# Miniprotein binders against p81326, part 16

Target 1, 226 residues: p81326
Amino acid sequence: MLHFGGFIMEINHISKILEKEREEYIRNKVEEYLKQGFSKDDAVNKANQSWRTYIGHRIQDVIYNLLKKFLKDSGLKVTTDKALNNRNLPEELDKVKRLIAINYGEYLFLPDADVIVYKVENNDIKIIAIISVKNSFRERRFETTYWKLKLKESPVTSHIKVFLATPDKDNEISYKCPNGKPKKMRIILEYELDGIYFLKEDFEETEKAKHFGKIVEDIIEISKKL

## First folded at step 3 (miniprotein)

Design u8
Fold by ESMFold2-Fast, scan of step 3:
Structure u8 (fold): chain B 226 residues (1-226), chain A 96 residues (1-96)
Amino acid sequence: as target 1 above (226 residues)
Amino acid sequence: SAEELFELIRYLLELAERAETPEEAIRLLEEARRLVEEARKLLPPELRERFDRLLDELERLIDEAIELARQGKVEEAKKLVRLIRFLIEIIIEELE
């Protein structure tokens, strides 16, 4: 039987762990910067900047591990763009890479596919989805939409679902203006992408913008149609 | 650091895209080209090996954008500069 409640409970548990991890990380980094001779204000600012970089990688790892664990019994495999950039690539992953890479003349680039979900069926690889993980939209607001539009151009990759996963802790795309309207960035991302999955509880769900807890069931449903 | 030089390259490319004259755009692109070579020297060995061919291609694309600007093909040059800037962004993400 499928127990998506277990997935949701594990997400809630991890959120609490990450909150404690943040407090200790910031405290330790502030102390390090103070020892280096920075002022208290500079030390706090630098520690927060360091945390933003750290948490981005941390959330990617968390999402990868959660999806790998909960998709395994459905016959789905999960990999990362980091794994696909390995020089000594296994045959299966080399095939995955070739099925999502975009040609720029003499160079093949992977989309910003932090997590890739695929299946192997009858010795054929089918890419189900790529998931871009973003902790902030300050500087790279539409990078994920660029990759979606590039993938959509090719018959080989046009079926691949492109999802955004984000805690959106700064309420950059989950916030609604006082008039109830979503921000322009949210409207564009939701329109262009196949889905947005929020790692937070407090937001209004739509057909495409959902709690992260729904991603496993959505991916399984998509895979059954391929 | 290499990351700081790539950030500067990105900034110069953004300025080139907004340049009001072809001459100013060409000067900015020539400086960006020089900095690509300097950044290459500062890359860690693993990343240098991974990106060496891409950096060669970036230099070629910058040269092409300079040539388009010299021919007065301003919109084509700007389109290419936007692509180059996007590729630089990918490198910056790998470094961070």
Scores: ipSAE 0.000, ipTM 0.139, lowest interface PAE 17.7, mean pLDDT 79

Design u9
Fold by ESMFold2-Fast, scan of step 3:
Structure u9 (fold): chain B 226 residues (1-226), chain A 96 residues (1-96)
Amino acid sequence: as target 1 above (226 residues)
Amino acid sequence: SAEELFEKIRELLEEAERAETPEEAIRLLEEARRLVEEARKLLPPELREEFDLLLDFLELLIDYAIELARQGKVEEAKKLVREIRKLIEEIIRELE
């Protein structure tokens, strides 16, 4: 049998690469903004803001590739919201899109589904999970939770698991208040979502809040019940 | 004050839960949404940063409750309004 230790090893390796990439990116962006005439403090702030945008897309791609690689042998397929927004969708992806779309009267809208896991049995598609990838929690932090509430509304989508994946490097949802309780945002996200998977070591683990290394095993177990 | 506005939001949500028509409930929920934004502006900068996330979430939940009411899903709307009210009560406790 294959051991999922290889998955954890790849995550640790990628985390180290991303840390080195960050240092180089920030240094180059600070220099760029200084050449444009920004003050030292403004250049540093703008470089950090630029990194947050850049790494968000980068982490999403990494998670997609890791899940695609490690779920393949279990007969599970992985796609992205970017793929579903392609004008010329293959039939299979068009079916996936229709199975996660939410009704707003005369309009259908896609949830914030950065990564989507599904299976195909006898030409029938079943959605297992959608994963929202968040590098930071500055704006619209509960958008994933809103989509979870909408998906629960329909018998067609109510079974779909909604997960959040995040490095949370700024401790935005990992920080404990002085009284030992988690931050309110952490409490709300954990209450409403089906799981939170952290790409970091320093956090309070619970039934729903786990290290990202456990996501593959969890998704496979969920798929067996569907 | 922000505390007074949150108390008013709580009262509007209680009225929305007991509204006799979907149209009345929607009007009350729309007013509650406006007061969430007014309360946000009255919070000190430090507290505004702390509660900004919750207030964004509350607005989304109120909009969802309005949509449920528009679709005639009255029991789901009422259940959601009760949950929103509990979040408002928690904010009021934190401010006190």
Scores: ipSAE 0.000, ipTM 0.195, lowest interface PAE 14.5, mean pLDDT 77

Design v1
Fold by ESMFold2-Fast, scan of step 3:
Structure v1 (fold): chain B 226 residues (1-226), chain A 80 residues (1-80)
Amino acid sequence: as target 1 above (226 residues)
Amino acid sequence: TPEEEAIELILEAFEYAKEGNYEEAARLLEEAAKILEKIGDYELAAYVLEFAALILREVGNEEEAKRYEEKAKELEERAK
């Protein structure tokens, strides 16, 4: 019986930290906008819009740090597409980059891989999963799906799992009406991706759509089969 | 329904893309986008065409990709 209670506890702890961080961020931004001459209502609205942008970047950072911390003892390594776009790459990260790059004839491109999980065995690198972190689906809704399709074309990359992680605060893909069908975007993303991990409590789990708390055990399970 | 027909075309397009048949995938996505436009789902129609443009651009059909991107931009404005 293996379970990841420590990971769940850390997620709960970070949730409380983010709640306090939100309160402090909103308070500070409201004061900032009031000093700029905005009305109280406008200042509050602008502060909330600013928070939505800030939390998107913050969630990506949180996911990276959580996965790095909780996968380390399983011999798994975590990096980011930002690290791979650095000009001076260590040999190990250069190999990671080459193993996830998509071939477009004369060009090689990196998928939109916010977080990358891999392992090193006998000086060989195995990419386990790519995680795309999305706070909103307003623009470029099929981008992650396109990269999944490209990765499946090559024997080198076809084993790589492509996951989406999202709080989906606007219920763009987590909502499902009992008497209706899921939203169109949810149907498409769930069909093509290997999994969706929600950073929220109020949704119906399926085989592919799960609470984020399950991601560590899922990744470890996948890595054992490689 | 027309909406369900459009979704089926999108899923069929993804299967063609998995097989490396990008021209057929883009054609099916364009067909789906036309249905979605007709029923007033401008948001999904725009994103379907944006996906088709990405496919075509990466396989070297820059002119057709640009045409799809321009149509998608038009539909995005109508969705607002």
Scores: ipSAE 0.000, ipTM 0.278, lowest interface PAE 12.8, mean pLDDT 76

Design v2
Fold by ESMFold2-Fast, scan of step 3:
Structure v2 (fold): chain B 226 residues (1-226), chain A 80 residues (1-80)
Amino acid sequence: as target 1 above (226 residues)
Amino acid sequence: TPEEEAYKLIFEALRYAEEGNYEEAARLLEEAAKILEKIGDYEEAALVLEWAAIILRKVGNEEEAKRYEEKAKELEERAK
């Protein structure tokens, strides 16, 4: 698409930066662990574990910044669950928080909303989409599905789209099983969620499982219907 | 940098396309693709030319669109 051409370019640029960043990070962490007295093998293993934690947060920040940049001209705003948990919230963000909160009797909880897209029209706030970012979070994949089901229960939140964004480094949901069927995890996530956006080139594409490069266009299209 | 210049041209092309100036948009994408090819980014150069082909088809320039698609295939081969 014409409109997300620049977005694709930025994604390709940032992916090259992240690859170089990985090399430097691993090198520095290996050196750090060696100085602490770890063996070469242990230092390498610990550096790789450290990178997995680091890149999880890094990818979330990258997605936030990319969406903020490329949705800006469409009148859409982007925030994070981290921002919504700040001590002193601006009125606008306080309203966003209230519009995505789930009621558990006497308590209100936020869904797993790493990145939140909304719009403001005539002082009214409309939540467009919530994006959960999963680098490699194993048991936490079903948490996104749980929050989607909870949001569907209320007329206030039932319109909110819930997306998963993932590089799927462990190839857990990217491909069909050798027996020709999608993995159970892929079936459940695709059925329950509004979309899966892959941060990788090779995967089984469907109407709901797409390359991350399509997310900006999809969000803009959804916002026009609200 | 050359890479930044290529991205600038792509963003400019997107703006022209939004305004309905498809011929200028395709021209700027072709310029961006040439820069990307010179710096060895064959995958991105091929993708940019494919977008130019889509734009040209939208305005009925099938011959030029096909030329861009053929160039994109050549660049994709070089990316292997």
Scores: ipSAE 0.000, ipTM 0.114, lowest interface PAE 17.3, mean pLDDT 76

Design v3
Fold by ESMFold2-Fast, scan of step 3:
Structure v3 (fold): chain B 226 residues (1-226), chain A 80 residues (1-80)
Amino acid sequence: as target 1 above (226 residues)
Amino acid sequence: TPEEEAEKLIEEAKRYAKEGNYELAAFLLELAAEILEKIGDYEKAAEVLELAAEILRKVGNEEEAKLYEEYAKLLEERAK
């Protein structure tokens, strides 16, 4: 759908909801940790770490629901790696799973595909994009890059776009060094991936590093070429 | 196999470290750790990240070393 203003408006609305959700979550978690006997400083630190884990899952769900809603009229479908690991897999999702699985000898693994965009044309499934959602870079800094490189090895999967979506609140990949050079992580991720979409305002936009509000338009344009 | 790929990256990282290319060595170790994490070998992934932190600290990159150490601790907790 060519209704990108509505998409941006909904992102702004959800951002305000998440801000209030954060305040309530942190307050409740601090109280919980204080009751467990932690010091105030420790309780605050633990509450912030708990929020970082919580918001990671929350942002992933938000992105999934936003993309599902705003890509529907363009004939594009959205699923998740969690859905693909379900025991009761529909035929369509089983086909999606087979088209993104990576062969490791006797084993098949799914890339870390938090959100998967595909289309169905003439009874065939074409994978458009895989979106990795990262709230922080503490656990798996280059996992998305690894999966992009593996997907490039096969003619079946080499066309699949691999995107990173992140609020990057800690400025891990949106920050530049004092000499103006980006951090190594930013350089590598931007070079190897097909795009980085930031859920924040204060960063330097490039051809590949964009505001999240542009992702729907980009995916639709990519799908027209496939 | 993914285990073989991770081992090859670890070997390459050790070679680059010997040559004084510590930043590339640390990066290859991070890639190896990600492969190991994906296949569920959290203990080895943590060990490899701790090695990367040590290498980066040698070149004065304390910020990155600290991040790798924190990542390794999270994986060690997950291993349990």
Scores: ipSAE 0.000, ipTM 0.179, lowest interface PAE 14.6, mean pLDDT 77

Design v4
Fold by ESMFold2-Fast, scan of step 3:
Structure v4 (fold): chain B 226 residues (1-226), chain A 80 residues (1-80)
Amino acid sequence: as target 1 above (226 residues)
Amino acid sequence: TPEEEAKKLIEEAERYAKEGNYEEAALLLEWAALILEEIGDYEKAAEVLELAAEILRKVGNEELAKFYEELAKELEERAK
């Protein structure tokens, strides 16, 4: 019964690993920019900008690997939108792509699906959930909700759960105003999405807004109903 | 079509802005820009993002406004 305990432990020290990676990354990037002829101040600023881009991808990769590891024994498979955009797709992934694509008449587009969870039964594929990973809300704050609304319009995709996973370091959606009312962005995200999973401890839990440590159990439970 | 959907969102955003509902206007423009990027209309996507940035700045969201201005410049370069 340490299955979910192991998952929580992995999450609990992920920040320590990422903090060490940050220090090394910044040091190396500052050195690189100085060699290119930038001033110390410019080198530091560019290194910090580079880190912000790097950490976004790094968190997506970590979440992908954690979900892949902890969902495997439940017969669930995990892929990414990056994998689905490869020109040479295995038959299984080609089928996954077709089952999540949004139809705009002459065009088919993939939603913002950083991580995709599905199952295979008798060579038939069921999409369980897509997870959008946001390190910050500086960019494309409602992209995930837009794709949720589009998926909801089709009987083929309306069953797919759409989740947001975020550390929300700047307290943009985990913060409540002094009067107890959440900010508009939090209200919209929680209302439209099937769940928000926080990679942080300090927030008010609701039916839909939970600690990231609960995501594996929730996904397994959803998959049993499909 | 995607182009028609983006057009509708832009028109609706203009209506919200005239009514003083700037947050709703910015949201609709953000959605329109996503559609335009998906169909490869980078020039129009950039224009829409610059308009969203203006509105976001008016409501005090300088950080997001700055991000969209930077993204618009990148899309303008790609449009070339």
Scores: ipSAE 0.005, ipTM 0.275, lowest interface PAE 11.6, mean pLDDT 78

Design v5
Fold by ESMFold2-Fast, scan of step 3:
Structure v5 (fold): chain B 226 residues (1-226), chain A 80 residues (1-80)
Amino acid sequence: as target 1 above (226 residues)
Amino acid sequence: TPEEEAEKLIEEAKRYAKEGNYEEAARLLEEAAKILEKIGDYLKAAEVLFEAAIILEKVGNEEEALRYYEKALELEERAK
């Protein structure tokens, strides 16, 4: 934990910035909708819908930049599936793409790999982990699980860890059995994935379900075994 | 002047919005914002793009609205 004190402090700082950003975003959007003649309830609902779209991309960028910064000194590299979809790829990224792509006959598709962690060792590339970033679970609920199962089928990709990172503000997967009612999504995601990392404090912690502050040390430990 | 051209586009956009033609209104606002950015008026360009984003959200075009919000925030940073 001492080694990663800076990472945890930066996560706490960013969490406060994102909460303030949310409050300002919602406040400004509500004011704008009210000015357009919407009722207070409609303005609030529209502002919250707009925030859900905005924060999805924002969280993904934050996680990418944090992991890039804090894994650099451990010799680990970070990229994104968006970067891998460029037409003209450097040789190194072209190799990363080949090592993670899943074959569907004539077609190759990248998994839901918002963030990809890899290392270069003796001129060979080893993929350590992919991280799927989900702000909500309304749609594409088991997409990450599907990709995990597909990657597991191939000897080339079966070692790759598949993680989910999420603020889970709606408590959709924060607890396995709140009020005696099993949460199918949480149970299945925890069972099939290699880890779930929460960008929040209040959740049911298990060996595989942890605070996002632990992701850097976990990835470094995994990389040492490869 | 470019500033007068941008203001004319903003005025046209307001008329289209009042008539319920939100897609054309957003397009005109985007053109106005590009002119304002080109002449260095980043704050007004951001304001105009926020308005376009709100219009696009109103008609359900959330992906394009997000793009405009991000560009508007970027322009606000440049103004500081």
Scores: ipSAE 0.000, ipTM 0.086, lowest interface PAE 20.2, mean pLDDT 77

Design v6
Fold by ESMFold2-Fast, scan of step 3:
Order: sequence, then structure tokens, then C-alpha cells
Structure v6 (fold): chain B 226 residues (1-226), chain A 80 residues (1-80)
Amino acid sequence: as target 1 above (226 residues)
Amino acid sequence: TPEEEAKKLIEEAERYAKEGNYEEAARLLEEAAKILEKIGDYEKAAIVLWEAALILLKVGNLEEAFRYLEKAEELEERAK
């Protein structure tokens, strides 16, 4: 059966697939904005801004669907922070939301958890991991580490693994010391987070920095120890 | 037997995938899933469609891949 092999074969092509989609998306959006009366420069700028929002959602959707299917056979469930922000939550998701929320005195806030993995045992919910998905590291690169550190402060959430998933096409965190110069962002992210999963072939692999194809196996192993 | 026909298509798809012919592999898996659905094996049909979806992602057909994932989820629910 290709069940396991199909997942592995797809891993290194996500970035390439998204780039092809980018070219078509930008072309169509520029056309759309030009028809609305925007100048060529404004249309290009707006199309690029629109792409940044679009691509974030697309890669998150892919990761969500991959994890949902491949973890199901292990009794693990997958949801998203978007689902948890719905006004009418099912009882199970309401419990997930409360178990992942960070306490700020009179306020409770959700971490930036694009994808959430949990299990249900005897009507009790156990959060296994949250995955932050990032296509670029130009802005707010420390948000994931901030949420990891906040989750560690409470006995209710300290066991939750925090992972980063990224194609890192611009090689911003792919190597720890390229050309002999330390990449502080890669070093900090690897140190503070529980894992970095790359959607690409070329990167410096460590115990915490791996191909995305390892994520299903790793999550299942973590779940068994909880 | 339809079950044997589906199994043979899945094995042939795996061979095509190993050879790097992902387009043919996805097509054969889709055919196998259709046979499995017709005979009421919804669980296996869902799994096979999931494999086809991943292969479609690899060849750059995101739209079709997501359509297969939605169908696989429907079949999985039907299997319960």
C-alpha cells in the first residue's frame, strides 16, 4: 500500500507546487486590480500582498489535511485555531480551546496555533502538539517561541509540543552557520521549540530539525508517552 | 473478483510511483477506489483516494488533490 509512501513522496514538492500556483495567482490578481482602475505599480503591490495572505492559508490547509488523515489511524484528532474561533463550538472543541488557552489574569488568549493535534480518552482531552506554519521569516519571527515559553509556564500546558513547519525557500533558517556566520534565528528557533519540520530537501538536519515526513511518526511517539 | 481487480490496480500504481510515473499512479489509484466504493468497501476506498491525492499534490494539481481529500473524508464517514 502507498499509504505511508504517498506521504513521504509528496513532502519535498509542496514548495514547488506553491511556487507554480504563485505565478498564476499573481498574474490573475494583477489583471483583476487593473480592471478595478489601479495603476500597474499599485496592482502589482496589491497582488503581492494578496498572495502573502493566500499562501499562508494554502500551506496550512495542506498540512492540516495531511495530518488529519495520517494521524486518524492512531486515534489522534486534528483541528485549527480558525475552527476554535467559531462562535458555536462543539463541546469537544470547546474543551480543546480551554486546554490550550494562556492565562493573563482576567483574560484568556489562544496561542498562534495554526494546527492542533489532540487525543480523547475516557472523555478527557489531551493536547499533543501545536504546529505553527510559516512561509517566510520577514515579520514577527519570534511569535512561535513566545507562545512556547508561555505554554511552559503552566502545568496544564507545559507538556504541549510546539513545532514549526516551513518550506523556507529563501534559506533563512535552513542552516545554523552558513559561510561560517551563525544564523541566530535558526539557532534560537531550534533551541526554544520542540521541532522544526522542513518542506524541502536542502537543510541542516539535527535531532530537532527534520524533514516534514518525520512529523507523523514523531507525533505518534509523543502521544504514546502521554 | 472486483476486490482482486482493485488490489491489482493498487499494486500496479505502487510500481508506477516507484518509477516516477506519478500521473499514471494517481489514475490507477482513482480507478481502484471507484471499484472499492462500488462494492461497499468505503474504508479502503477512502485510503486509496488519500494516496491518489498525495500523488496529485506531487504533480502540482492542488485543486484535484483537495477534491479527492474531500471525497475520502465522505467515504470515511460512510464507513463508520
Scores: ipSAE 0.000, ipTM 0.147, lowest interface PAE 15.9, mean pLDDT 77

Design w1
Fold by ESMFold2-Fast, scan of step 3:
Structure w1 (fold): chain B 226 residues (1-226), chain A 104 residues (1-104)
Amino acid sequence: as target 1 above (226 residues)
Amino acid sequence: MSLEELLLEAYELIFEALRAAEAGDAERAIALLERAIELLRRAVELARETGDPEALREAALALVILGYVALETARRSGNEEYLRRAAEAFREAAELYRRLAELE
């Protein structure tokens, strides 16, 4: 815990920045839509929807940069699905792409992996984990679960850990049985995935459901066993 | 039920069916898949009716996942009906993805 205090402090700092960023973003977008002729109610609704899209990409970038910074000294490398879809793909990333791809006859399919952690040893690449980042569970709720299932079936990919990272602001998966009502989505995601990391303080902690501040230590521990 | 409610319930049933199949309980897996198929038929109708790219994408993904679980259920139970169900699900998913490509 103490060894990763800097990581936790940086997460807390970024969380405060994102809160201020939301207020400014929504204010600016409301004004923009009002100028386009939308009503006050429509402008507010459109601004909130725009924020949901924006923050999703923003959180992915934040997680990528945090993991890249804090895993560097452990000999671990971090990349993104955006980097793997680049036309000018370096040889190392091309190897990463091939090792995480799922074979289906003549085709190779990439999982929905927002952030990928790997290591290079003796010019060989070993994939440690993929992290799916979800700001909302409105859409594509079990896409990460599907990819975990497919990765388990191949000897090339069965060792790869599949994690979900989420602020879960709407408390959709923060608790298994709030007030006696089972949250099947939380139960299924926890069962099928290797871990859920919450970018919030208020959630039901288990062996697999943890605060995001623990992800660096967990990834390093996993990499040592490979 | 809304599209979101139909898809969520279908996913829950699909993954419960997969767990049952992996545990060797083919009868339970089959029963759960039948319930999921009924919900997905309704979800696909709603997605096609709205033409919303997001709805089409979600329905297509659910069909792909169901198809995979149907294949596992067929292999474990020996019930060839689920091979046909899997093929149907994959075919319908392909059609929805084709529509998505036209919408961008």
Scores: ipSAE 0.000, ipTM 0.257, lowest interface PAE 14.6, mean pLDDT 79

Design w2
Fold by ESMFold2-Fast, scan of step 3:
Order: structure tokens, then sequence, then C-alpha cells
Structure w2 (fold): chain B 226 residues (1-226), chain A 104 residues (1-104)
């Protein structure tokens, strides 16, 4: 793709769809819980908790499909950690899995890589980036950072870019020093990771912290240097 | 506690242990890690009993994180016991991943 206007348009369209999907989902879940005998307050709380889980998977799926569509013309391929865990793994995906695995003596483990971008040239596979998708940062705030540090230790994986993609609706990492108070999580994530891509408009932009609309052009640029 | 409650509490303790270890507080990291080990062993047992692929996967992922914390704790404290704990956690995680693979 020569230009990225179509990508931005798709992001805007999907954002509107997700807003309507949220309203309908919560309305239906509240009714469901009320029929099960929960109070109105409990039904609303349970519906919101259910939505938080649902939207996490939905955002991962959206990002996968967007990247797959918009990177295709650049010769780049996209897969997921779910695909890499299939029992009947194609040869190409088996090679991808081996190239991102981390060695712990007798054991090989995969990093937490929701979306993986790679290229194939003359039957050789080169991993470009892994993208961790986070809807919230509760119990697993530094998981992505730890995997980045481990990937840096091996010459096989040290070139792999590690990105975080997030709507950050609760403003947990949107600013480094809101109201003069340093946000350790934002500062550490920006320092250690190769980039943070926000699925929102209101955030502090830096060389590493950008709108999600920039991710396609950044990945293509990185792939040309490999 | 339910399986879900055990996993959530164990993961909370694991992440707090990581933060303590990174801050150089080896004593606090050790205390949190030991509590996490107890809860996670109970969660692993329940996950094996249910045979649910998602529960097995989550337990395996938690064991991997536990192994990393144990390695970091060994490095920060100089206590080689935590190298042994790390190896055991990784071994248990590998066993759960093998079980998960066999479930198709």
Amino acid sequence: as target 1 above (226 residues)
Amino acid sequence: MSLEELLEEALRLIWEAIEAALAGDAERAIALLERAIELLRRAVELARETGDPEALRRAAEALVLLGFVALLTAERSGNEEYLRRAAEAFREAAELYRRLAELE
C-alpha cells in the first residue's frame, strides 16, 4: 500500500462498530443476569466485567485482521500465538515458533506474543515484530517488558521489535507525568519496549509512543532494514 | 478457594514478587514467592482435575512466570535454592504444556 488513508479509515469505522457492540453487549448481559436472579447493581457490575474480558479478545482479533490486511501488499505475513499453539502446525508456522522461542536449558517457551509479524524470503523466515495487546494493566503490567528483556539476550531474537498496543481507556499509561506525578508503568514500558501504539486520541506522543495508525508504516520501514 | 481465585491471587503475588526483586528487596520477593508457590501448586492440582484446556494453559503460564521470578530472586539474593525452585517450576510448566498438546 502506497498510502495509509485506508488504514486510518478502517480504524475509525471499527471504533464506531465497537462502541455500538459495547452498548448492545452490556444491555443483553444485564438482561441475562437479571433473569438469573441478580440484583440490578450486581447485573450491571457483572455485565461490565464480562465486557472487559470480551473486548480484550475482540481487540486482539481486530488488530490481527487489520495488520494482516494492510501488510499483505508489502510481502509481510501475520500470525498469532493461538495459531502457533495448534497441534497440526504447518512448516512455515513451525519455523516462526522456533524463531521466537526462548531457551531455558532443557525447555523452550514462547513469549506472550498476541500478534507476530514476519517475512519469508527464499524459504528463510525473519521475525519483524511481536505485538502484545493489553486492554488493561492490572496483574500483568510488566509481563511484556520481561519478555522483551529475555528476547534481547539471544542473537537469534535480539532484532525482534516488541510493541504494546492498547486503548488504555483508564489512562494508566497515557501520560508520563500527569499533574506532576510520574507514572512508573508508562515510563518503564516506554523505556524498555520498542514502541507503544495507542488506540485512542488523547495521550502523550513521543518517538516511541504513537497512534496505532502509525504501526503499519513503522513495521514496513523496520522490515526493509532487515 | 476456587481455581479462578487461586490463579488470580497467585498471579498477583508473582507480579508483586517481580516488582520487589527488581527494586532490590530480596527478602520481600522471597516471602511473596513462597506464598505464590503454595497457592499455585493448589491451582495446578485443580487445573489437572478439571482437564480444561484454558485452565491448564493459564496454570502453565503462571508457572513460567514463577520460574522467572525465582531466577531473578536467586540473582538478587545469592540464594541458590531459588535456582532449584526455578527449574522445578519450568519442569512443571513443560508437563502442563505437554498435557495441553495431547488434548489436541
Scores: ipSAE 0.000, ipTM 0.181, lowest interface PAE 17.5, mean pLDDT 78

Design w3
Fold by ESMFold2-Fast, scan of step 3:
Structure w3 (fold): chain B 226 residues (1-226), chain A 104 residues (1-104)
Amino acid sequence: as target 1 above (226 residues)
Amino acid sequence: MSLEELLEEARRLIEEARRAAEAGDAERAIALLERAIELLRRAVELARETGDPEALLRAAFALLELGEVALETARRSGNEEYLRRALEAFEEAIELYERLAELE
């Protein structure tokens, strides 16, 4: 039932911390914007937008740290696209960057690879999975599927698993057919991606749509097949 | 309209076009997609005028969504015109990614 009791416990603890952090963050940001001369309504709207940006980064960092901690004993390494955009890359990370980059004619772009899991064997690097972290689906709902489709086109990257991790607080993709109406976004994301991992308890679970607590076990199993 | 308002209205029209196509109303789907294209072109122009990398990225994703609806419409109607429109939308999205690289 429980995959790595410590892992599940840390996820639950972090969720409670983030909820309290939200209230303090918004209060402080509203005060900050009011001091800058914004109206109350504008200050509240700007604070909420600032929180959406902040929490996205925070969730990404939390996921990175949890995966780094719990995959270490399995010989797996974790990095981020932010780390790969550093100009002074160690040889190992430079190789990781080259193995996930997508070619657009004269340009190379990194996919939406918020967190990257790889392994090193005999100085050779194998990319296991890319995890895209989404706090909301308002403006960029198919970004992750676009990157998955591009990665499938190359023999270098076609084996890489692409996962979505999301709290999905607004229930945008938690269910396939709420009220009898199909949610195309959930159906398309589940179809195109290798998995969806929810940072929440209430959702329609399938073979590919799971609680985030299962991600460590799944990644380890995938790595054994490579 | 702001860039965000243009993108929101375009998404609404795209979703209406998808429903019309699913209901077999190809003429309505076409009309809605044409209106969505007009809004997305305005969104792309505004994004370029601001020079904001985030705005260019939003425009690229909106074009990708337009392309997906066009592909679905082509499949349901058998009309090759929508397949061509989907390809054009994907090409424009790629152009915007290239412009983002230039701004870095």
Scores: ipSAE 0.000, ipTM 0.152, lowest interface PAE 15.9, mean pLDDT 77

Design w4
Fold by ESMFold2-Fast, scan of step 3:
Structure w4 (fold): chain B 226 residues (1-226), chain A 104 residues (1-104)
Amino acid sequence: as target 1 above (226 residues)
Amino acid sequence: MSLEELLEEARRLIEEARRAAEAGDAERAIALLERAIELLRRAVELARETGDPEALERAALALWELGLVALETARRSGNEEYLERAEEAFLEALELYRRLAELE
């Protein structure tokens, strides 16, 4: 618990940093758009849209760095799909890429795996989990579930856990509809995926839908069973 | 059209729609997607009736490809109807993949 307490403290610290970063980012972008001739209202709207795009990549980087730091002592390694798409791959990452690739007839594609957790034992690579990071569900809502189903169909990849990590600031999947039913996206994502980890405090918690602070402990436990 | 012909023609139309959307021709992309949807609805029904794993997988892949093109069409045109089309296509694809897992 002390080890995972450190992880939770880092998450809380980073959340405060991201709040300050948001205020500065929006202020700078509003100024930039005003200089380009946009009205104040348009500048604010464009700045907010720009932030939504920026924070998506920023959250992926944050999650990658947190997992890399806190899984290291458990013998687990972390990489990204961006690293795997480099043409000059180290032998280890080339093996990771081949163990995740999905066959589409004559073609092999990588799933949308923003963060990949694996281990090396006796020079063999074992993929533990892939984590899809979503800031918004307006686009590519079910891509993660599709990749999960494709991975499940191969004996080489069927053991790989597929997780979604999201702040869900727009409450797209963390809350019920006005009629009291879970939202369709929440039902499907929770049913098909191995877990959803929320980067927020307020949501409907279940066995599969947890605070992001629990992800390190869960991944370590999964790795022990492989 | 046979199931094979329906799937091949639908996928051809989806690919043409993708290129039209990327070129910024939203009207052409929409027209091609509507034709693809008509063919793919028939293909999905035939695949479900047949229960052939290969046919179900091809139908699911075509539905997913259609969903991706519909999303891009919605973004470029601002037509929210194609967000709904994309969601429907993705949900149908997921249902077909669930059925495939049960067959194995």
Scores: ipSAE 0.000, ipTM 0.223, lowest interface PAE 12.3, mean pLDDT 79

